# VH-VL binders against q9gzu0, part 3

Target 1, 229 residues: q9gzu0
Amino acid sequence: MGDPNSRKKQALNRLRAQLRKKKESLADQFDFKMYIAFVFKEKKKKSALFEVSEVIPVMTNNYEENILKGVRDSSYSLESSLELLQKDVVQLHAPRYQSMRRDVIGCTQEMDFILWPRNDIEKIVCLLFSRWKESDEPFRPVQAKFEFHHGDYEKQFLHVLSRKDKTGIVVNNPNQSVFLFIDRQHLQTPKNKATIFKLCSICLYLPQEQLTHWAVGTIEDHLRPYMPE

## First folded at step 1 (VH-VL)

Design a8 (framework fv_alextatug)
Fold by ESMFold2-Fast, scan of step 1:
Structure a8 (fold): chain C 229 residues (1-229), chain A 120 residues (1-120), chain B 110 residues (1-110)
Amino acid sequence: as target 1 above (229 residues)
Amino acid sequence: EVQLVESGGALVKPGGSLRLSCAASGFTFSNAWMSWVRQAPGKGLEWVGRIKSKTDGGTTDYAAPVKGRFTISRDDSKSTLYLQMNSLKTEDTAVYYCTHYDSRGYMDVWGKGTTVTVSS
Amino acid sequence: QSVLTQPPSASGTPGQRVTISCSGSSSNIGSRYVSWYQQLPGTAPKLLIYSNNQRPSGVPDRFSGSKSGTSASLAISGLRSEDEADYYCAAYDDSLRGYVFGGGTKLTVL
């Protein structure tokens, strides 16, 4: 007991302010709905949809709570917590994800979301990948679904079906994934190439009107050197 | 240097019980998934089961022949893995290896094994 | 018996290339990475190949792995007397929800 309570309270208030700014920034980066679907073989509903833009605010709230709890419990240093915020990386653990939404059968893995910084007001560059540890535990097949909220595009969806057996999926296999970016420009290669190897078969899709400016194979080919064979 | 050292192997009678230990060193045991593999005399390798790290839920999985009879546990404060063997059968006679289990589906570190003999 | 099928024995002469096959199904090799283990007489097994075709540090490039469909192969080039050992393929099995080994192949260097 050597630490003044006033210093801890002041440090926690600084963390809350920074987390609030980050949460607001994340919410502002999405102007349309994105979904991640988990296909459940043994449920009445063959799939469950999780709205990515809806999940991010809830996830950020839990992330905020966990960081603040860690600081209170002395499990994290203030410096380490601020460093995580500055990295523009948001991390979810599967148990927290399951508590936010319907059951995700067989998911005990951590999820990492990597957001490219917004460099220009006219451009939103979000590369959001759910990174799952490659696991020998069987996963349910995953689908990605994207809805457009602009006139007739609201009726248009992109679906990617797993080409593997419906009882399981190979995590870290780009051949089962389609990578599409929100911006029409080619994105800069990430500094940490090793994180690309841990991407799962979950991917993001552009609105239909932007697909004419992007070649799916070109995006995959751009990332291919950093992916496992 | 990374090491796994098994102990506790003995001669036991059918229906008996035995607990094996595996002392780990040279890596962060608390973050690791661990496994047991056995080999009967003159026979091939047989996976017994595995245990995940506590951060990944600490759950256990077992091969069908041992399910309900064997229990895998860990003590992260002692960097030690355990295999509790109950209702032993002559078919359980084997060298038991402690292994580090990589989540990508391979065993990169093996101990030298401890011998369990089940006979009347 | 064994979930993954290997020939019980294989043989070769020094300097030659030998291959050891491993056959499985869609629930194991067809959907998961394959690993290979070498067991020298009187010793514990050692990881030889992981993720179908990757070598750990210290494993000579004479050893290589491959996978096609539901089958895998281990190739040993420039065979040497010290390669005489038992070789096991292995993979996780989705239907059994557990890791499985092949029956093992005893390699004799003539």
Scores: ipSAE 0.000, ipTM 0.413, lowest interface PAE 18.3, mean pLDDT 60

Design a9 (framework fv_alextatug)
Fold by ESMFold2-Fast, scan of step 1:
Structure a9 (fold): chain C 229 residues (1-229), chain A 125 residues (1-125), chain B 110 residues (1-110)
Amino acid sequence: as target 1 above (229 residues)
Amino acid sequence: EVQLVESGGALVKPGGSLRLSCAASGFTFSNAYMSWVRQAPGKGLEWVGRIKSKYDGGTTDYAAPVKGRFTISRDDSKSTLYLQMNSLKTEDTAVYYCTTVWEYRGTSYYYMDVWGKGTTVTVSS
Amino acid sequence: QSVLTQPPSASGTPGQRVTISCSGSSSNIGSNYVSWYQQLPGTAPKLLIYRNNQRPSGVPDRFSGSKSGTSASLAISGLRSEDEADYYCAAWDDSLSGPVFGGGTKLTVL
């Protein structure tokens, strides 16, 4: 019966507290930290600017290797990959690729993605990779591109901005990973048509349920200042 | 890492039956779409059929020349693909390859990614 | 009846650029992606190109694919003796609800 806005703010604060407690618990179990970047697009520029929002420790296991094999080796269907991702609402997978390079617009593509017209996929988390030294170096800016190869051939350039205190997943220490949070509408891809795109990173198709359930208190609150009114 | 090994090829008489096997390793077989492709001596490649993953219903499709005579099946617990060949004809003489398939809903993106070394089937007159 | 058409043979000398054509119809190449396969003498076929112009890991950039309308082409630059092989194009055919292969092109390195 209280003010709806006050209750919503209190709910978000409780979720943040739960995430902080979970970060502390998981940090003791896992030898890396994950962080999530969010993105917004300047209306008059070809490049999108995005920033690191949060660090959350994430478990990785056999699903990471199976998804990488399936996409890289082209032996898994998109449906099979989504089925694997649906099993754990709090776990994101951190794939590894050595061919990606820091500060390179034309980096080697690791995989092709199909964005299929599905009602159960509203938001996408993409992983960007960059090379990082073993020493405690500052996080370096990276560029990634999306190329649409079905119908309208277009590309978008993304800038990742990060600071030393906001590090991505480091899985096998020469490579650095960042998560890029992208709304499907932001990619300017029709939901009612299949679109193929190349990505100098891995884009994981997550059902809206998993992203909302996992990120609602942290990601949405952090994204709000950068969303158009 | 990813490997396919066919076996079961033999010399059979017209009207006979034969079962081929394809042992898969290095990937999660249960998630993969699989196909059989054959090649007659000195001739080109000819698609035989495919089977979807069990998660997509395990349904099968066949090329017209073998439809009704050949059956594709899989045993995910053994990571093995099978081709049961019945009512064999001399025109079925070929090397039979199993392949992994990358496919999105049966159209547009169909290609055969990994191939086995093949097993030879000879149907004598 | 929609079999893809390739020249039965092609030839070149080391260092040259060779192209192999693949012609189809609106129900196959015109509507769907093309893949290419290399078969060295006495061996199984190997995926060389997928989705018209993509190379799997391990395939040299000397190999490239292209598609225009109902036709596709495989280009091999800097031809080498080890490129001597049979080359096959393939595409899904909407009318047959299955993939179709070209007849194959035997590439001889002179």
Scores: ipSAE 0.000, ipTM 0.418, lowest interface PAE 20.4, mean pLDDT 60

Design p1 (framework fv_pritumumab)
Fold by ESMFold2-Fast, scan of step 1:
Structure p1 (fold): chain C 229 residues (1-229), chain A 121 residues (1-121), chain B 107 residues (1-107)
Amino acid sequence: as target 1 above (229 residues)
Amino acid sequence: EVQLLESGGDLVQPGGSLRLSCAASGFTFSSYAMSWVRQAPGKGLEWVSAISGSGGSTNYADSVKGRFTISRDNSQNTLYLQMNSLRVEDTAVYICARDRYYDSSGYLDYWGQGTLVTVSS
Amino acid sequence: DIQMTQSPSSLSASVGDRVTITCRASQGISNYLAWFQQKPGKAPKSLIYAASSLQSKVPTQFSGSGSGTDFTLTISSLQPEDFATYYCQQYNSYPLTFGGGTKVEIK
């Protein structure tokens, strides 16, 4: 049986050790910011809606408070990401999201997003990218896996460069760009119900082998060739 | 680069009070827990106190509990240590250090130069 | 409180020597151990965390090993700038505690 107090102390020490390991991973993530962008192609329109949201890592001791804040606000938008897009972006809105897990976004973390239903949407293009706090650092690609009711997807994301003196994005390796096109039929839910997007694995990775000439553009311009007609 | 600059060390009488400051630069101060560590002349390192990134959680060594108060001003990127009821045994160089973890889990990855506090009559 | 015992208290070595310093915890601390270097008149500098992980910008001649209660810091080939006092620290639980230090002196 053992001593109940000794057993409790051992369990508490193990929990503290696990929390410290998680916090170490979280600290590394504060050296950069992560963003998720949604592009909604509307029925009977040529224009697209851009919804950009910062994915905020939360610390374990404030985790519940930060999650509740996100749920209560129901929509989050990132003003700094607007500076990376063209002035004529049709419309920028934050998706309404809720993190349902007590884990942070990272190399081995998962995050759930709840996107409110939109009956006028044909396609959704989703991309995930990270940006270092230093503004002359390029965005680094993020690998992500998305799950839907009817399937799951694994994706790689483009390298995006932010510039102090220029508006737009710079792509340094177009061959690493991936866009997820989600047909409306896969998002079909009863009216007035949210669709859950599950982000199952998020890993930052560095370009390994190839470096190409930088190309300057906007998120819309880079997505246009891949958008359905 | 990460820099931590302590100030406020002085000669004080036993029973006196002193406030130390640590000015932080080169990183997002509010994202890191901070600690104070001291070193008596010719002796080893002794941890004194820690504070979480938000300032909502603090820890103290038993030798200073009830006498010292750690605090921070995230708008000014400054860490403080208010020292009351000073004893001769508190004579040491006081060094601020950055905790790698937001919640003061204890690994101190960057250190300041220190400021000398002498408690003597 | 977790007591950290370092050995030796001091040692004499020559440039190019392999130096090992040991640290023992009074109870299990898993891998929550860090190593620091302190030169005379200077503040400590972080070398190693999580028993074996190098802090950024630390030279590769430094390595750490161990888990549980027994830990070692190794300097594979001592350089002139490595003559200093070295401290271990546990961060498994509060209060944080340091070893007594090992002074590495020139022979």
Scores: ipSAE 0.000, ipTM 0.400, lowest interface PAE 20.7, mean pLDDT 61

Design p10 (framework fv_pritumumab)
Fold by ESMFold2-Fast, scan of step 1:
Structure p10 (fold): chain C 229 residues (1-229), chain A 121 residues (1-121), chain B 107 residues (1-107)
Amino acid sequence: as target 1 above (229 residues)
Amino acid sequence: EVQLLESGGDLVQPGGSLRLSCAASGFTFSSYAMSWVRQAPGKGLEWVSAISSSGGRTNYADSVKGRFTISRDNSQNTLYLQMNSLRVEDTAVYICAKRGPYDYWGSFDYWGQGTLVTVSS
Amino acid sequence: DIQMTQSPSSLSASVGDRVTITCRASQGISNYLAWFQQKPGKAPKSLIYYASSLQSKVPTQFSGSGSGTDFTLTISSLQPEDFATYYCQQYNSYPLTFGGGTKVEIK
């Protein structure tokens, strides 16, 4: 965070370049990323409550235009939104990093959690990133349970559901289940935490309902064979 | 930066009771699982008990189950071990250990100095 | 219960030597194994987790390898401060269990 304007321009240029590269790559070489923002409330208030926001970059020729259109509908440009996100970062406590490793029947998975306690609302912002490494076994429907030990909250159980070309995560919570899709071509999480926060935090300030409308539909199509009725 | 300071070790007779404390600082105590590990004089390390970050789950070695109780107070950043029905073979240095991130759960990243418990007639 | 067997129980070495310590589990534990260093009168220090991952601030002469039941800790070039007792620990299942320790002594 030396020059805030040039840092924000750099992050925006990287996002645009990533979207352009998706149009040019073969499907099996696509870098597909899915980001989840978890907002947790303190356990001392009886129950842990959380809010989940999903952002799924998809390979469509209108994806970039639709994101920018959503921002414009709020009277803000993407550059202006990134500036507001940069300003909000100074109100957060230092981020905390935690990761989980599990061998799933079809693959080896690492899940990275980055937590930002907030000063103003007693909430923790949690970003989830996944990276995948294929095992020697054929990719097939797989379910694995992860025990989540982070923060001062009761444990949460993450269930990983896999398909031939997609992998989903189900968060078991007494009041709410959240479904996510992670493409197994998602190779690495970014390691620059300032850039990670800027890019992923876009999902917190852009119109989430518009961004997740397609994501929910896509998730339902891929997870439908595994979802209880 | 990270500090774990044990206290409460003493000389007690068989059948007696003791309460050990571990004061934690330099990290968000409420976010990490904690354990007690002991080491008898001239012997190796033995895991005694573990407690989750919230205090909602506990585990014990068979040798101490039913006699020892692990607990924590997240508002005071303190871990406890209540030891009842002490036996001569419980004589050891009791060490407070902090667990690392979940991807190496059960592996410890920081240890205290330990507090000596001697059970003798 | 998973038993952890370390070998050797002790060894003598000179500064600059390559030292290898082995740890064997009585049943498969995947990569859920850690290595610790303990000097006389002091608390243990964490060296390796998840069989091969180096802890922060641990010197690069230390490395871990293995999976399943057979694991190795290697010190590529022994330093004067490396004379200590080393322990392995499995954390695949409860109860958590440690190896018996390997004492590395100066020749």
Scores: ipSAE 0.000, ipTM 0.405, lowest interface PAE 19.1, mean pLDDT 60

Design p11 (framework fv_pritumumab)
Fold by ESMFold2-Fast, scan of step 1:
Structure p11 (fold): chain C 229 residues (1-229), chain A 121 residues (1-121), chain B 107 residues (1-107)
Amino acid sequence: as target 1 above (229 residues)
Amino acid sequence: EVQLLESGGDLVQPGGSLRLSCAASGFTFSSYAMSWVRQAPGKGLEWVSAISGSGGSTNYADSVKGRFTISRDNSQNTLYLQMNSLRVEDTAVYICTRHEYRGTWDAFDIWGQGTLVTVSS
Amino acid sequence: DIQMTQSPSSLSASVGDRVTITCRASQGIRNYLAWFQQKPGKAPKSLIYAASSLQSKVPTQFSGSGSGTDFTLTISSLQPEDFATYYCQQYYSYPLTFGGGTKVEIK
C-alpha cells in the first residue's frame, strides 16, 4: 500500500494498457486470412480428403502473463517490457484432425508464441492473401473430398488449385501430407527459399523433429503420389 | 444482394430440345461451382448436373448423361443447361444452385426460384 | 450411388412440439450432409451443412446431428412458419443425392 507498491501497480496498469493497444494493432495489421490444407489419401478408395482451416495470429495468455510477471516479480523494468511489446507476436492455432485410430494425437499442437519482424509478417500476408483481396466474399473453411479415378479427377483438383493463382508446398509427415498455397513467382525464385521455409514453419506448426520431409515444387509434381498409375 | 434467376422453361414435344439459363448477380460468379436441381410436379428434389467455377469439370446424373450439357459463361455471369432428346419424365421445375465454397464441391447455399419445363405431346 | 432414405414421409404436429426427422445413407458419408426446407410453391432454403452447422440467419430451433450413416434434423419448438417439406442431401460423392423428403403439417 506504500510508495513502492503504488509504483509497481502503476507500472502494471501501464503494461496492461500497452498490451491492449498491441492487441488492437495486431488485429489492424492482420486484416487477412491464412489457410492450411491437410490431405489424407485412402489406399483402397483412390480418394483424398482435404481439411481446410483458417490460421490466425493471436497473442497468447502465456505471453501476456510472462510480460506482466516480469514486472510483478521485479525481474524486468517497465522500459524493458515495453520494448518487448514492440515486436510482432504470432501464435498458430494448428488444426486438429482424427484420420485413423493409430494416427489420432490427443493433444492440440499449440505454440506459446513466435516473435517475428514486422516486415516478414507483411510478406507472408501478401504471399497468402493477394488472391483473396480481389474476392467480394469471405472464405469458408470446408472439408473437401476428391476422388481419383483416372485423368479427369486430376484436372478437377488442379483447376481448383490453379483458380487460387497459387502454388502448393507439400510437407511430408508420416501421418499426413499438408498443402500450403503461395504465389507462384516466389516459388520460382531460388533466393526466396528462406521466406518459403519461414512460411511453412508458421502455417504448419510442426516441431522440426516431427518433420520427415518438406518440398517445394509445382502442384502437379506434389499431386503425383495421389494420382493413378 | 446475392441472386440466381432462371429462364427458358417452356412446353416442348418429346424428342425436342431446350436451353435453360441462370443469371447470377451479387457475387463473383466465376469463383463458385454451380448445379442444376429439378423437381417433378408433386415429387422430391433430384440433382441433375454440376460444373466447376472455371467450367473445366462437369458431372451429370445417370438419367441425363449424354442428353444434357451444363455450361457457363463467366463473362456474362450466366449458367446454362442444354437439354436434348427430352422425355416426358424430364418434366420438372429446374432450379440453379450455388455450391457453398469457391473452387470446391460443397453443400448448396443459394437457390434460384426455378423455371418450369413441360415435356408433353 | 449413395441412396438417402428419409423418414417419416410426412408428419403432423402442434405448434410448440419437438419434431425429429431422420435420414440414412446407404454408405458412410462422414458429415457431408445438408438439410433444406421447402415451403409450398417456393425454392428450397438451406438450413444446415456439415451435418450440424447452422446456416446464416436460420433460427436456433433448428439443429442437426449425426455422422457416418445416420442423421437427424430436430425442430425444438415448432412454429407456424415451419410448415414445409424437409430434405436431406449427401455431398460426399457424385452423383449428389437427396432424401425423399418429409412433409411437416402444423395442426
Scores: ipSAE 0.000, ipTM 0.408, lowest interface PAE 17.9, mean pLDDT 63

Design p2 (framework fv_pritumumab)
Fold by ESMFold2-Fast, scan of step 1:
Structure p2 (fold): chain C 229 residues (1-229), chain A 120 residues (1-120), chain B 107 residues (1-107)
Amino acid sequence: as target 1 above (229 residues)
Amino acid sequence: EVQLLESGGDLVQPGGSLRLSCAASGFTFSRYAMSWVRQAPGKGLEWVSAISGSGGRTNYADSVKGRFTISRDNSQNTLYLQMNSLRVEDTAVYICAKDRGYSYGYFDYWGQGTLVTVSS
Amino acid sequence: DIQMTQSPSSLSASVGDRVTITCRASQGISNYLAWFQQKPGKAPKSLIYAASSLQSKVPTQFSGSGSGTDFTLTISSLQPEDFATYYCQQYNSYPYTFGGGTKVEIK
């Protein structure tokens, strides 16, 4: 409410509540793990590059505190990205995506989020769902590279390693996979370029009653609060 | 190779009961949701019920709620459908289907089916 | 419940023909749409999920498109083994519902 420190505390409290709901809904689902990943795009290259710089396991004994600590230590741009993603995911679902699967609260849904450029790095906070895969093939880091095309949609698949070793080197884990699927649409404004991404992610909570009361404008209306002056 | 083999189909009188089985092989049974889908003679497909990999969550079509019970025995790699209070309109080939994941909703493999006939 | 409507209910075609089958949902289902093939006396075989993603080892003559309420299955060059009944299925919300099927017959 009001000041930046107060707003960050609100965002952390909302994230804590959502993580608790997800843990409760998945209490009997031992073959599922949820991760929070931070995705960055470098602007210096001719092609845009998305990579997962950080993956935090959610379904562990101390998952809540580890995740909240990570968010708490983040920059304002990362906090804003997280708050934007949570806000727009629920709001965009209400009028545009009447395709919610009601048999599972907290199911994976396709959602749009808006990314607004900041300095040389665009930041996205994503919820990733990892399912245990029986495979002889190792987990590998994959970077998604793509060019900006005006008016085009692009899909990207990002496969990341589940953890880093103690020296900071990423190690593989053949029994775990983390996949991030994103679609993007170029949306150009007179003063800046914003990109809308469509992400297949886990909805921590989308109550039907709340969806009925949430209003979402057009894409232009949704971008207005985030547009550079 | 994934295989699903149904059994237990029979001729039953209205109001009777029957238990269907589906023997699964070629995948880690306990990690995948399973469903029953039925097809009446000369008609299309109708989803009947689903169960999570652990067995902790079940879902049913309204037409069978309160009469049918889906269950599984992960130690035997077997899916079951207990059918009670059978009606003539339950006459169909009952097919076992493997979900692509825990609750993806897409069936990547199907069994051949077992015929249940409900008549007097 | 979400109602799935397929058209046509049947069609006649020759080997090598391009075949198009349509499926319409009574409400928006995003891309939570699957396609299945069923041959006489056999169980369904999975072809496509997420409206356009081909199931592993399914031949490339099959493709899917669409989003929201209108979806299409295309067989670019019909093969002898492709004569079958095709079903769409939504898995956007419970209960899962199937279309009425489209029978592809030899001309």
Scores: ipSAE 0.000, ipTM 0.414, lowest interface PAE 16.7, mean pLDDT 59

